VH-VL binders against Chromophore lyase CpcT/CpeT (cpcT). Designs and how they scored, part 20

Target 1, 201 residues: Chromophore lyase CpcT/CpeT (cpcT), of Paulinella chromatophora (Freshwater filose amoeba) (b1x536)
Amino acid sequence: MSASLSQLVHQLSARFNNQQQAFDNPPLYAHIVVNCRPLVHLLPGSLLIEQSYAMDPLKPYRIRVLRAQTRDEKLIIFSYSLSDEQKYWGSVYEPERMLKIEEKDLQAIEGCNYIVRKKNSNFIGEVEPGCRCLVDRKGVTTYIVSKFELTNKGEMRTLDRGHNPVTHEQLWGSLGGVFEFNRTTDFSKEIPYDWIEEWKK
Short names: E, the ipSAE of ESMFold2; O, the ipSAE of OpenDDE; V2, 0.75 times the mean of E and O plus 0.25 times the DockQ between their complexes.

## First folded at step 8 (VH-VL; framework fv_dargistotug)

Design g2 (from f2 with light chain D50W; at its last look DockQ between E and O 0.46; V2 from the best seeds 0.00; counts 0 for: pae E 4.7 > 2)
Fold by ESMFold2, look of step 8:
Structure g2 (fold): chain C 201 residues (1-201), chain A 120 residues (1-120), chain B 106 residues (1-106)
Amino acid sequence: as target 1 above (201 residues)
Amino acid sequence: QVQLVQSGSELKKPGASVKVSCKASGYTFTSYDMNWVRQAPGQGLEWMGWINPRTGDTTYAQGFTGRFVFSLDTSVSTAYLQISSLKAEDTAVYYCAREWFSGYEDFDYWGQGTLVTVSS
Amino acid sequence: DIQLTQSPSFLSASVGDRVTITCRASQGIDYYLAWYQQKPGKAPKLLIYWASTLQSGVPSRFSGSGSGTEFTLTISSLQPEDFATYYCQQYNNWPTFGGGTKVEIK
């Protein structure tokens, strides 16, 4: 329903980092910053997400557009890649550059949507089943197993692993366990009111 | 590598108590929930509940809310199941199992099981 | 309380056979289903979660499918080490297990 969708988008609209985890476990966890910010000019629920190492925030290792929607009474986060991704690196820090992202720049990524549910006031999302979310990393094609949890306290936990599509052997990710992020900047005030009204219809 | 090692088999009389331990290694203990699962001789699997080592929150399945107590010692990455006022029907293998994520209850790693036998 | 019904409760098969085990849920559970293998005297071993995702180290002859209320575990070519009892488990709500399917040598 619209209330859970609005809450999901509010909780996603933030900057997160795992500074406490990284500083407590420096050999095991890289210091990561995740920025997820509303694309206010695009369809309701659209968010730009950039994931970067904290030491190089303007060169994200992953940039995507997400679109949170309700489909068939379920919460779904649709995943999109951007044409010419490097053109948009760092845009999450520069709202004027974010406004230049257009619907035509988005390409749906088959098999990479997240199925989300709310449980005990937390949101839990997992990449849709079927082992079909394919990512090339340094010349190796893997399918992604990816989960996240968002809490009402501003925590975000993530797990991302890449597996061989034939053998199912894990080839990367999940070093030392799940990543544990805290919310450090709130972007939820940027959510357009007309998105909230659209979701009520 | 993830490993859950449980304490050895127990032989008890009715009315006694038992405390089963489950020592975790190879992962960050406080990042995953710990579940307990019972299997009576020749029977299927029965979920007993879980404990969250980060928050201390517990949930007990129906039928396990009284005499069964979950606890932890995070300093040694160990979960405990205590059963008081043992009855003959408590005879079973008790497993600890790691939960993949909070809010889900699929179990990716299991302890080897602890047989508790309650006999007069 | 979500009840899981496994079918069959017992099957006899030969090495090399294609084996299919069904798990039916009393209500919709989307993709929140796991499959376990248990050999005598051993703990259950996770084979498949998220209805169709293979756990690390599990041979590719195992596969899972289904959604909603009907799920299947398939072993494409049964091997001697696959004779065991198989359980489904849902995690859409408080976990419940199916009654098990014992796979024996014909």
Scores: ipSAE 0.327, ipTM 0.755, lowest interface PAE 4.7, mean pLDDT 88
Fold by OpenDDE, look of step 8:
Structure g2 (fold): chain C 201 residues (1-201), chain A 120 residues (1-120), chain B 106 residues (1-106)
Amino acid sequence: as target 1 above (201 residues)
Amino acid sequence: QVQLVQSGSELKKPGASVKVSCKASGYTFTSYDMNWVRQAPGQGLEWMGWINPRTGDTTYAQGFTGRFVFSLDTSVSTAYLQISSLKAEDTAVYYCAREWFSGYEDFDYWGQGTLVTVSS
Amino acid sequence: DIQLTQSPSFLSASVGDRVTITCRASQGIDYYLAWYQQKPGKAPKLLIYWASTLQSGVPSRFSGSGSGTEFTLTISSLQPEDFATYYCQQYNNWPTFGGGTKVEIK
């Protein structure tokens, strides 16, 4: 499990881009950049994730701290929001700014953790079941259905949709279906050796 | 729109072989695992296994090993199910079904089904 | 394998009726439960996944609930097009289907 955890964090630690997909089908897919960069000064497995439109990379529409850990022989990615998150926007492009993030700034988001499984050497994650990962978009509360797949080749596929907490109807999400990203930058070299050693315990 | 179109009905003798095709369109074929589900006449649904169109990796359910083979032709976005040494008990409608998302075997799109009848 | 037991196997109802179908799992499957509708000569159609989430395009009169080992599909007001066979399916482990529930016209 330690090896899997390490591998997961390594594969997550990257910049992803769906440029080709967006160019091929602009009406269906926005051009998205996903940055997932290790927060090397925080607890092992901590990653800052920013999701932005390619045209405005410094203004993420979603910013979270993810922390990959093992619990009960399972891989889980815990999700945290950031207090006063706007001051950290675009910090994935400025590692020195990332250092300003402290543990006290992290707030666990109930119901928004990812359960991660392996299938055919790929990592597959989904927001934990229960329809509890609530988010407000344009004044409307929805629960998130979110899935991802990571491959050893650096590919990432994602699906994000919002559903009505009462009726469970889909209210927003991928119109074209699965987003397909390619790895454009590798941040895995930034993973502290201390993390790896900790995982071996 | 997403469509899965399967080949037509088959009538075979015991001991013969059959190959059912499932042509996908309206989506990236290699982005979703393809599953096969069997339904004997008047019976329920039975999952047979899946194939990963990206890697070609296959998984067969218990009872569907040996005589059952999943294959692909990605150039035409088509999945195949081959059954050899056919038996009367293989008489059923065979469905291809796309996974909603890889690793989660809920099936959001299905082929129309292919009836395979094995009779002497 | 995980066995799913549906009840009832047959259900007679009228248009406008509230219909409830139960699916029981032999072991805990969390929320990894889907419901399908199948009409004669047609392929199954996904209605609900994650036990309660409606598939896109599915009418709101359909709802799913439950977790663990007990699940229910509810049709709040049965419509003429809803007469069909319904299957539950788990995907917490290798997929298995329930035996089906045929909803017939009373």
Scores: ipSAE 0.085, ipTM 0.704, lowest interface PAE 3.6, mean pLDDT 92
ESMFold2 (binder alone), look of step 8: mean pLDDT 91; pTM 0.922

Design g3 (from f2 with light chain D50H; at its last look DockQ between E and O 0.44; V2 from the best seeds 0.00; counts 0 for: pae E 5.1 > 2)
Fold by OpenDDE, look of step 8:
Structure g3 (fold): chain C 201 residues (1-201), chain A 120 residues (1-120), chain B 106 residues (1-106)
Amino acid sequence: as target 1 above (201 residues)
Amino acid sequence: QVQLVQSGSELKKPGASVKVSCKASGYTFTSYDMNWVRQAPGQGLEWMGWINPRTGDTTYAQGFTGRFVFSLDTSVSTAYLQISSLKAEDTAVYYCAREWFSGYEDFDYWGQGTLVTVSS
Amino acid sequence: DIQLTQSPSFLSASVGDRVTITCRASQGIDYYLAWYQQKPGKAPKLLIYHASTLQSGVPSRFSGSGSGTEFTLTISSLQPEDFATYYCQQYNNWPTFGGGTKVEIK
């Protein structure tokens, strides 16, 4: 499990881009950049994740701290929001700014953790079931259905949709279906060695 | 629009082989795992296994090893199911079904089914 | 393998009726449960996944609930096009289907 956790964090630690997909199908897919960079000064497995439109990379439409851990022999990615998150926008491009994030700034988001498992050689994850990951979008509360797949080739596939908490009908989400990202930058080398050692315990 | 179109009905003798095709369109074929599901006449649904169109990796359910082979032709976005040494008990409608998302085997799109009848 | 038991196997109802179908798993499957509708000579159609999430395009009169080992599909007001066979399917482990529930016109 330690090896899997380490591998998961390594594969997550990257910049991803769906440029080709967006270019091929502009009406169906927005051009998205996903940055997932280790927060080396925080607890092991901590990653800052920013999702932005490629045209405005310093203004993420989603910013979270993820923390990959093993719980009950399962891989879990815990999701945290950041207090006063706007001051950290674009910090994935400025490691010095990321260092200003402290544990006290992290707030656990109920129901928004990812359950991760392996299929073949890939990691697959989804927001934990229960329709509890609530988000407000344009004044409308929805719960998130979110899935991802990470390959050992540096590919990431994601699907995000919002559903009505009462009727469970889809209100927003991918029009074209699965977003397909390629790894453009590797941040895995930034993973602290002491994280690796901790996971071996 | 997503579509899975399967080959037509087959009538075979015991001991023969059959190859059912499932042509996908309206989506990126390699982005979703393809599953096969069997339904004997008047019976329920039975999952047979899946194939990963990206890697070609296959997984067969218990009872569907040996005589059952999944294959691909990605150039034409087609998945195949081959059954060899056919038996009367193989008489069923065979469906290809796309996974909603890789690793989660809920199936959001299905082929129309292919009836395979094995009779002497 | 995980066995799914549906009840009832047959259900007679009228248009406008509230219909409830139950699916029981032999072991815990969390929320990894889907519901399908199948009409004669047609392929199954996904209605609900993750126990309660409505598939796109499915009428809101369909709803799913439950977790663990007990799950329910509900049709709040049965419509003429809803007469069909319904299957539950788990994907917590290798997929298995329930035996089906045929909803017939009374």
Scores: ipSAE 0.334, ipTM 0.789, lowest interface PAE 2.1, mean pLDDT 93
Fold by ESMFold2, look of step 8:
Structure g3 (fold): chain C 201 residues (1-201), chain A 120 residues (1-120), chain B 106 residues (1-106)
Amino acid sequence: as target 1 above (201 residues)
Amino acid sequence: QVQLVQSGSELKKPGASVKVSCKASGYTFTSYDMNWVRQAPGQGLEWMGWINPRTGDTTYAQGFTGRFVFSLDTSVSTAYLQISSLKAEDTAVYYCAREWFSGYEDFDYWGQGTLVTVSS
Amino acid sequence: DIQLTQSPSFLSASVGDRVTITCRASQGIDYYLAWYQQKPGKAPKLLIYHASTLQSGVPSRFSGSGSGTEFTLTISSLQPEDFATYYCQQYNNWPTFGGGTKVEIK
């Protein structure tokens, strides 16, 4: 399992974009950049993730800290919000600002962890069951249905939708759309060797 | 609206072939694997396998590796099941079903089913 | 292959009854279990996925529970439109279905 955890963190540690999809389908898909970068000073497996529109990369629409771990022989990505999120917008491009993120700034988000399964050399992650990952959007509370697929070829596919917690009606997110990302920058060389050593124990 | 529309029922003699179509609409065809499920009269559901419309790769369940062929035409968002050398035991309703994301998932949308009857 | 054993194979119930159906897996499948409802002449309809998550448009009288190897579908107050056959399906690996539970009018 330690080999799968190291592989997962390596494959997550990148910048991705869906430029091909967005340019091939301009009315249908926004051009999105996802940055996922090691927080080397925090606990092993910690990653800063920023999701932004490509035209405005310094104003992400989502910023989180992820922590990939093995728990009870399972791969889990724990999700954390940051206190005062806007303070850290764009820090994924500025390593010195990333170093200012501390454990005390992280707040666990109930019900929003990802359960990860390895299939061949690919990882499939999805938000834990129970409809408990709640977000507010335009004054409406929804639970997120969120999945990702991450290949060893650097591809990432994502699906995100929000549903009414009572009726389960989909309220936002594409009905048929899956975002298709390619890896454009590799951050895996920034993964501390100490993390790899800890995972071997 | 996600919709899977299958071709009409078929009455065939033993030894013939049949090709069942499943036309998808309301979603990006290449984003979700297409599965085939058989239900013999009075019997339960039996997974036959899937085809990946992104790659064309197929997986056949045990017992479906010989006379059953999955194919697709992505230009018209259509999946096909071809059954050759039909036997009476092939009499069943054949469903196409979309998996919820990719690879070994639940089936969120189903075609209406195609009854294939094989009778002398 | 992961085998699923449903019980009972059939049951008779009245409108308003609480109905429970069980599905046991031959090995651990975490939460990767779905429940389907099928009426005669119709395709199966997804009710529940991830063992307990209700599909959009499914009435709240349906609920699912369990993880690992034992799972339960519950209908808290049976309605006339609920008389059907119910199937469990695992998707931890190659999909397999349970044998079905036919719910009949008493």
Scores: ipSAE 0.273, ipTM 0.712, lowest interface PAE 5.1, mean pLDDT 88
ESMFold2 (binder alone), look of step 8: mean pLDDT 91; pTM 0.925

Design g4 (from g1 with light chain T53N; at its last look DockQ between E and O 0.72; V2 from the best seeds 0.00; counts 0 for: pae E 3.6 > 2)
Fold by OpenDDE, look of step 8:
Structure g4 (fold): chain C 201 residues (1-201), chain A 120 residues (1-120), chain B 106 residues (1-106)
Amino acid sequence: as target 1 above (201 residues)
Amino acid sequence: QVQLVQSGSELKKPGASVKVSCKASGYTFTSYDMNWVRQAPGQGLEWMGWINPRTGDTTYAQGFTGRFVFSLDTSVSTAYLQISSLKAEDTAVYYCAREWFSGYEDFDYWGQGTLVTVSS
Amino acid sequence: DIQLTQSPSFLSASVGDRVTITCRASQGIDYYLAWYQQKPGKAPKLLIYYASNLQSGVPSRFSGSGSGTEFTLTISSLQPEDFATYYCQQYNNWPTFGGGTKVEIK
């Protein structure tokens, strides 16, 4: 499982872009950049993830800290919000700013962890069940339905949607369906050796 | 809106072949795996396998190898199920069903089904 | 393959009744279970996925619960349009369906 955890973190540690998809179908797919970069000074498996529109990469519409760990022989990606998160916007482009993030700044988000499994050499993850991952967008509370598939070829497919907590109707998210990303930058080399050693224990 | 529209009912003799079509619309055809599910008259649902429209890779459930062939025509967003050497026991409604998300084989959209009757 | 056993196979109920259907897996399937509704001459309709997540557009009177090997579909107050056959389906491994539960009018 340690090998899988290491592999997961390596594959996650990257910049992803859906430029081709957005260009092919602009009405259905926004041009999105996803940055997932190791927080090397925090506990093993910690990643800063920023999701931004390509036109405004320094103003993510979503910023989280993810922490991939093994729990009960399962791969789990724990999700954290950042206190005063705006001061960290765009920090994925400035590693020195990322160092200012401390453990105390992380707030666990209940119901928003990802359960990850490995199938056909790909990692597949989705938010844990129960429709409990709540997020406010434009004053409206929704729960997140989120899935991803990550390949060892640098491809990532995602689905992110918000649903009404009462009616379960989709209120936002993928109109065209699955977003298809390609890896454009590799951050896996930034993964501390200490993390790898820890995972081998 | 997402739709899966299948070809019409078929009546075949034993030993013949049939090819059922499933035309997809309202979404990117290559982004979702297509599954086939069989339902004999008055019976339950039986998963037959799937095809990956991106790669063309196929997976057949046990009992559905050999005579059953999945194929695609991505230019028209259509999946096909061909059954050769038909037997009476192949009489059933055949459904195409889209996976909710690749790697998660729950099916969020279904075709209306195609009845294939094999009778002498 | 993973076998799913539904109980009961047949259920007679009245409008307004609370209905509970159970699905038991031969081995652990975590949360990878879906529930479908099928009416005569129609394709199955996805109701619940991931054990407890309600599919968009499905009435809130439907709910799913469970994990591991025991799962339950509940209809809090049965409506006339709910008389149908219900199937559970696991996708932790290659997909398999339960035998179905036919909910009939009492």
Scores: ipSAE 0.571, ipTM 0.875, lowest interface PAE 1.3, mean pLDDT 94
Fold by ESMFold2, look of step 8:
Structure g4 (fold): chain C 201 residues (1-201), chain A 120 residues (1-120), chain B 106 residues (1-106)
Amino acid sequence: as target 1 above (201 residues)
Amino acid sequence: QVQLVQSGSELKKPGASVKVSCKASGYTFTSYDMNWVRQAPGQGLEWMGWINPRTGDTTYAQGFTGRFVFSLDTSVSTAYLQISSLKAEDTAVYYCAREWFSGYEDFDYWGQGTLVTVSS
Amino acid sequence: DIQLTQSPSFLSASVGDRVTITCRASQGIDYYLAWYQQKPGKAPKLLIYYASNLQSGVPSRFSGSGSGTEFTLTISSLQPEDFATYYCQQYNNWPTFGGGTKVEIK
């Protein structure tokens, strides 16, 4: 599984945006930038992810640490929040600030990990089953159903929905509103050699 | 509201051909793959294959690699199944079903089915 | 191809009964299993995906469980509208369906 884990981390280590989609469909799709960059000093597979509107890239609406690993012969992306998130806003653009993020700053987000499959040359990820990834949105607690596809050509596609935890009614997210991102900056050369060697053991 | 609306039932003689349509609405047609599923009278479901509306690429299940052809018209958000050289064994209900665009997935929405009857 | 074996193929039950249907895969499929309900003359309807996630609009009396090679669909208290045929489907690889379980009124 080490070859697939290395490929997954390489394909995640990038800046993505949906500029083409947003400019072709301005009322329907916001222009989003996703930066996902190796945290080289942390455990193998650690990535800082910042999601922002393109017009305001230093104020991400979501900042997380991801950790891609193989567990029980599965590819899994573990999700972590950061203590004092605002302190780290924009760090994805500033490697020296990224180095200040420490393991003690990470808090696991229960039920929000992604289980990942490799299909041909693409990766397909989905939030783990069990309906346990809870977020508050518009005053209502929902569980998140989230899916993504990464291609070896630098495309990333995402679909996100929120559901009532009791009734399972979909409360937000479009049934046909897939976000379509392209890779615009490659961070994969920053992946430490010792991560790749550790995965081969 | 996602809908898949298929063409009406067909009565055909052996050796003829038929083209079943599946018109999609309520979603971006090219964001989801289209599958075809066969159900012979009184029997279970049999996956026939899928077509990728972004590329036109097709995959046919074993047993469906000859007389069965999937196609698309994205300008009208419609998928087609054509069956040539019809045989009595082709008598079945044919369903279209969509899946998330990344390949082998669950089928979240189905067409109502098209009965094709092949009889002398 | 991954073969799915459903059990039982047929059952007779009363309104209010708890029903359990099993689906066994010929090899490990992790959580990539869906359940469908089909009524006579109608298309299949997705009930459960990802082994245990309830599809939107499906009543909560339906539930799914399992992983790997063994999966169950449970209907906690049968209603008149639940008399139908139920199919499992795996999507770990190209899709295959179980043979179906027909649930009829006793």
Scores: ipSAE 0.426, ipTM 0.790, lowest interface PAE 3.6, mean pLDDT 88
ESMFold2 (binder alone), look of step 8: mean pLDDT 91; pTM 0.927

Design g5 (from g1 with light chain T53I; at its last look DockQ between E and O 0.50; V2 from the best seeds 0.00; counts 0 for: pae E 7.2 > 2)
Fold by OpenDDE, look of step 8:
Structure g5 (fold): chain C 201 residues (1-201), chain A 120 residues (1-120), chain B 106 residues (1-106)
Amino acid sequence: as target 1 above (201 residues)
Amino acid sequence: QVQLVQSGSELKKPGASVKVSCKASGYTFTSYDMNWVRQAPGQGLEWMGWINPRTGDTTYAQGFTGRFVFSLDTSVSTAYLQISSLKAEDTAVYYCAREWFSGYEDFDYWGQGTLVTVSS
Amino acid sequence: DIQLTQSPSFLSASVGDRVTITCRASQGIDYYLAWYQQKPGKAPKLLIYYASILQSGVPSRFSGSGSGTEFTLTISSLQPEDFATYYCQQYNNWPTFGGGTKVEIK
């Protein structure tokens, strides 16, 4: 599993952009930039992820810390929120700011971890079942159904839906369905060697 | 709107071959895996396997190896199921079904089905 | 492979009835279960996925519950258009279907 974990973190460590998709179908897809950059000073597998509209990259609509680990012979990406997260907005573009994030700033988000499986040569991640990943959008609480696929070619596909916690009815989601990102910047070289060594244990 | 339209009914002799088509529209064909499901007359649903339209990778369920071949023509957003050396027991309705995203997922859209009858 | 056992295989009910169908898995499948409705001569239609999430456009009278090895599909008030065969399907591993439950008019 160590090899898979390492590979997963390497593939996640990147900037992704769905520019082509957005340009081809503006009404269906917003132009999104996803930055997933290693937090090299934190525990192995730690990544800062910022999701932003391309027009305003320094104001992410979603910021989390992800930590990829193996648990019980499974690949899991643990999700954390950041205390006072606004002060870290756009920090993926300023590595020195990322260093200000400390372990104590991370708050585990119950039910929002990703279970990662492999299908062929691709990583498939999905929010753990149970309808427990709650988020508030426009004053309405929903649980998230979220999935992603990472390919060896550097492509990423994502799907996000929001559902009513009581009725389970879908309340929001992309009109076009799957977002398709291309890898535009590689951050995998920033992965500390110490992480790799730790995973080999 | 998402649609899967399959080719028409087939009547074949034992030993012959058949190729069923499934044309997809209303979505990006290469973004979703395509599955095949068989249903013998009066019987339940049986998963046959899937094909990845992006890579062409195939997975066949147990019992559906050898004579069953999944293929693609991405230029026309079409998936194919070919059955060779047909047997009477292959008589069934064959469905293509889109898998909701990658991985092991539910099938959110189905073709209308293609009846293949094998009779001497 | 994971076996799914549906019960009952046949169910007679009247319009307005509360109908419950059970799907039992041979091993734990977490929440990776879907329910489909199939009418004669038609393809299956997805009703519920992740055990309890309604597919878009599905009436609210349909609901799903359960996890692990026991799952239930419930129709709170059976409507004329609901007479059909229902299948459960797991996708925790290679997909498998239950044997189906035919809901017939009493």
Scores: ipSAE 0.366, ipTM 0.791, lowest interface PAE 2.1, mean pLDDT 93
Fold by ESMFold2, look of step 8:
Structure g5 (fold): chain C 201 residues (1-201), chain A 120 residues (1-120), chain B 106 residues (1-106)
Amino acid sequence: as target 1 above (201 residues)
Amino acid sequence: QVQLVQSGSELKKPGASVKVSCKASGYTFTSYDMNWVRQAPGQGLEWMGWINPRTGDTTYAQGFTGRFVFSLDTSVSTAYLQISSLKAEDTAVYYCAREWFSGYEDFDYWGQGTLVTVSS
Amino acid sequence: DIQLTQSPSFLSASVGDRVTITCRASQGIDYYLAWYQQKPGKAPKLLIYYASILQSGVPSRFSGSGSGTEFTLTISSLQPEDFATYYCQQYNNWPTFGGGTKVEIK
C-alpha cells in the first residue's frame, strides 16, 4: 500500500484549475484554483490546500491541512483546520510562510476525512459516511457530501454538496455540475525523500 | 432534469442483430460514464459494462465480450448497445444507467429499459 | 467477483410496518454499497449510496446503515408506494447486484 500512498501524495501535490471548463462554459462555472502543496516540516503526508476563485487567489474560500496516510490497509486523507485561518491565507504561494505552520495549529475536523480507493491509476475519494462533516454556509449548517477523482494524467474532478442534517435534503451544490480541473503546476518534487523512505518501512 | 430515453422494444430472430439507443438530456453528457445493465425475465440485474463518453473507452463484463458493442455519438448525447448474432438467451430488458464518476460507482439515473425478445 | 446475498428474498408486510432488509458481501467492501427500488415494469431507482447517504428526492423514511460485509436498508413506516423489489449493489470493484428482496402486502 506504500506505493499507492506515495502516488496519491505525488498526484495531490499540485496546483489545479478549471480554466478550460470555465472558458468553455460561461457563465456555468466559476474559475477556481486549487493549490495543494507539501508541508515538508510536518508529519509525512501533510499538505496545505487552499481553494480560491482565480481572480482573488490570496483570499481562499477554504484553507485546510490534509494528511494522507495508510490506516488499516486503507488510504485515508485526514482533514485538519488551522487555528486562526486568515493568518495563513495565501501561504500556498509563499513557502517561507508555509514553514510557520506547526502541528499545534492543526485541529482534526470530526467526520471530514476522505476514504480513498485506487482504481487502476486513478484515485477516488469520498468524505467518510455518517453525515458528520458539518459546514456552515450563509448561516445554514449542512453536512457535506464530497467526492473527488484524481488521475495520473493530472485531471481532477470534484463534486461537493451540502445536505440538511435532519431531513437530508440537498440544500446546495449541483446535480450534474462536476468541476473539472487540470494540473497546471507540479509541486511533487517538494515531497521530502524522507517521507517516501518512511512509507517503505 | 436528468433523463435517459431508450429506443422501443425489439422482436428479433436468432442470428439477427439489434441496436438499442439511449438518449441523454439534462446534464453534460461527457462528464459521466454510461453503463448497460441486463435483466432477463423474472431475474435480477446484471451489469454488462460501461463506456466513457469523453474518450470512447469501454469495459465489458465477463460474458459480454465479442457480441456486445457499446458506442456513442456525443453530438446528439446518445449511447448505443449493439448485440450481434442474437441468441434466445439474450431475451431481456436492457437498461442504460448513468454513473456519477468514472470508475465503478452507483447508478443514479436509469433509462426506462428496452425489451429485446429473441424467438424463432 | 464480490457476491451479495440479500435476506430475506421475500417478505410480507403491512402499511405502517418497519421493514429491514439485509445485504451481506462475500468480502469487505467498506462503504461502497447502494440500494435500489424497482417496481414492476419500471427501471430501478437509486435510494441510497455510500451505504447511508439518501439520494435526492427519496423520502426520509428510507435509511441505510452498515459497513464492511453487513448492510441494512430500513423503511421506518412502510407506505403503499413502497411495495417493490429492493436490490443492493456494491461498487468496490466490478459492480455486482444482490438477488433482490420482494416486499409484498400482507
Scores: ipSAE 0.061, ipTM 0.668, lowest interface PAE 7.2, mean pLDDT 87
ESMFold2 (binder alone), look of step 8: mean pLDDT 91; pTM 0.927

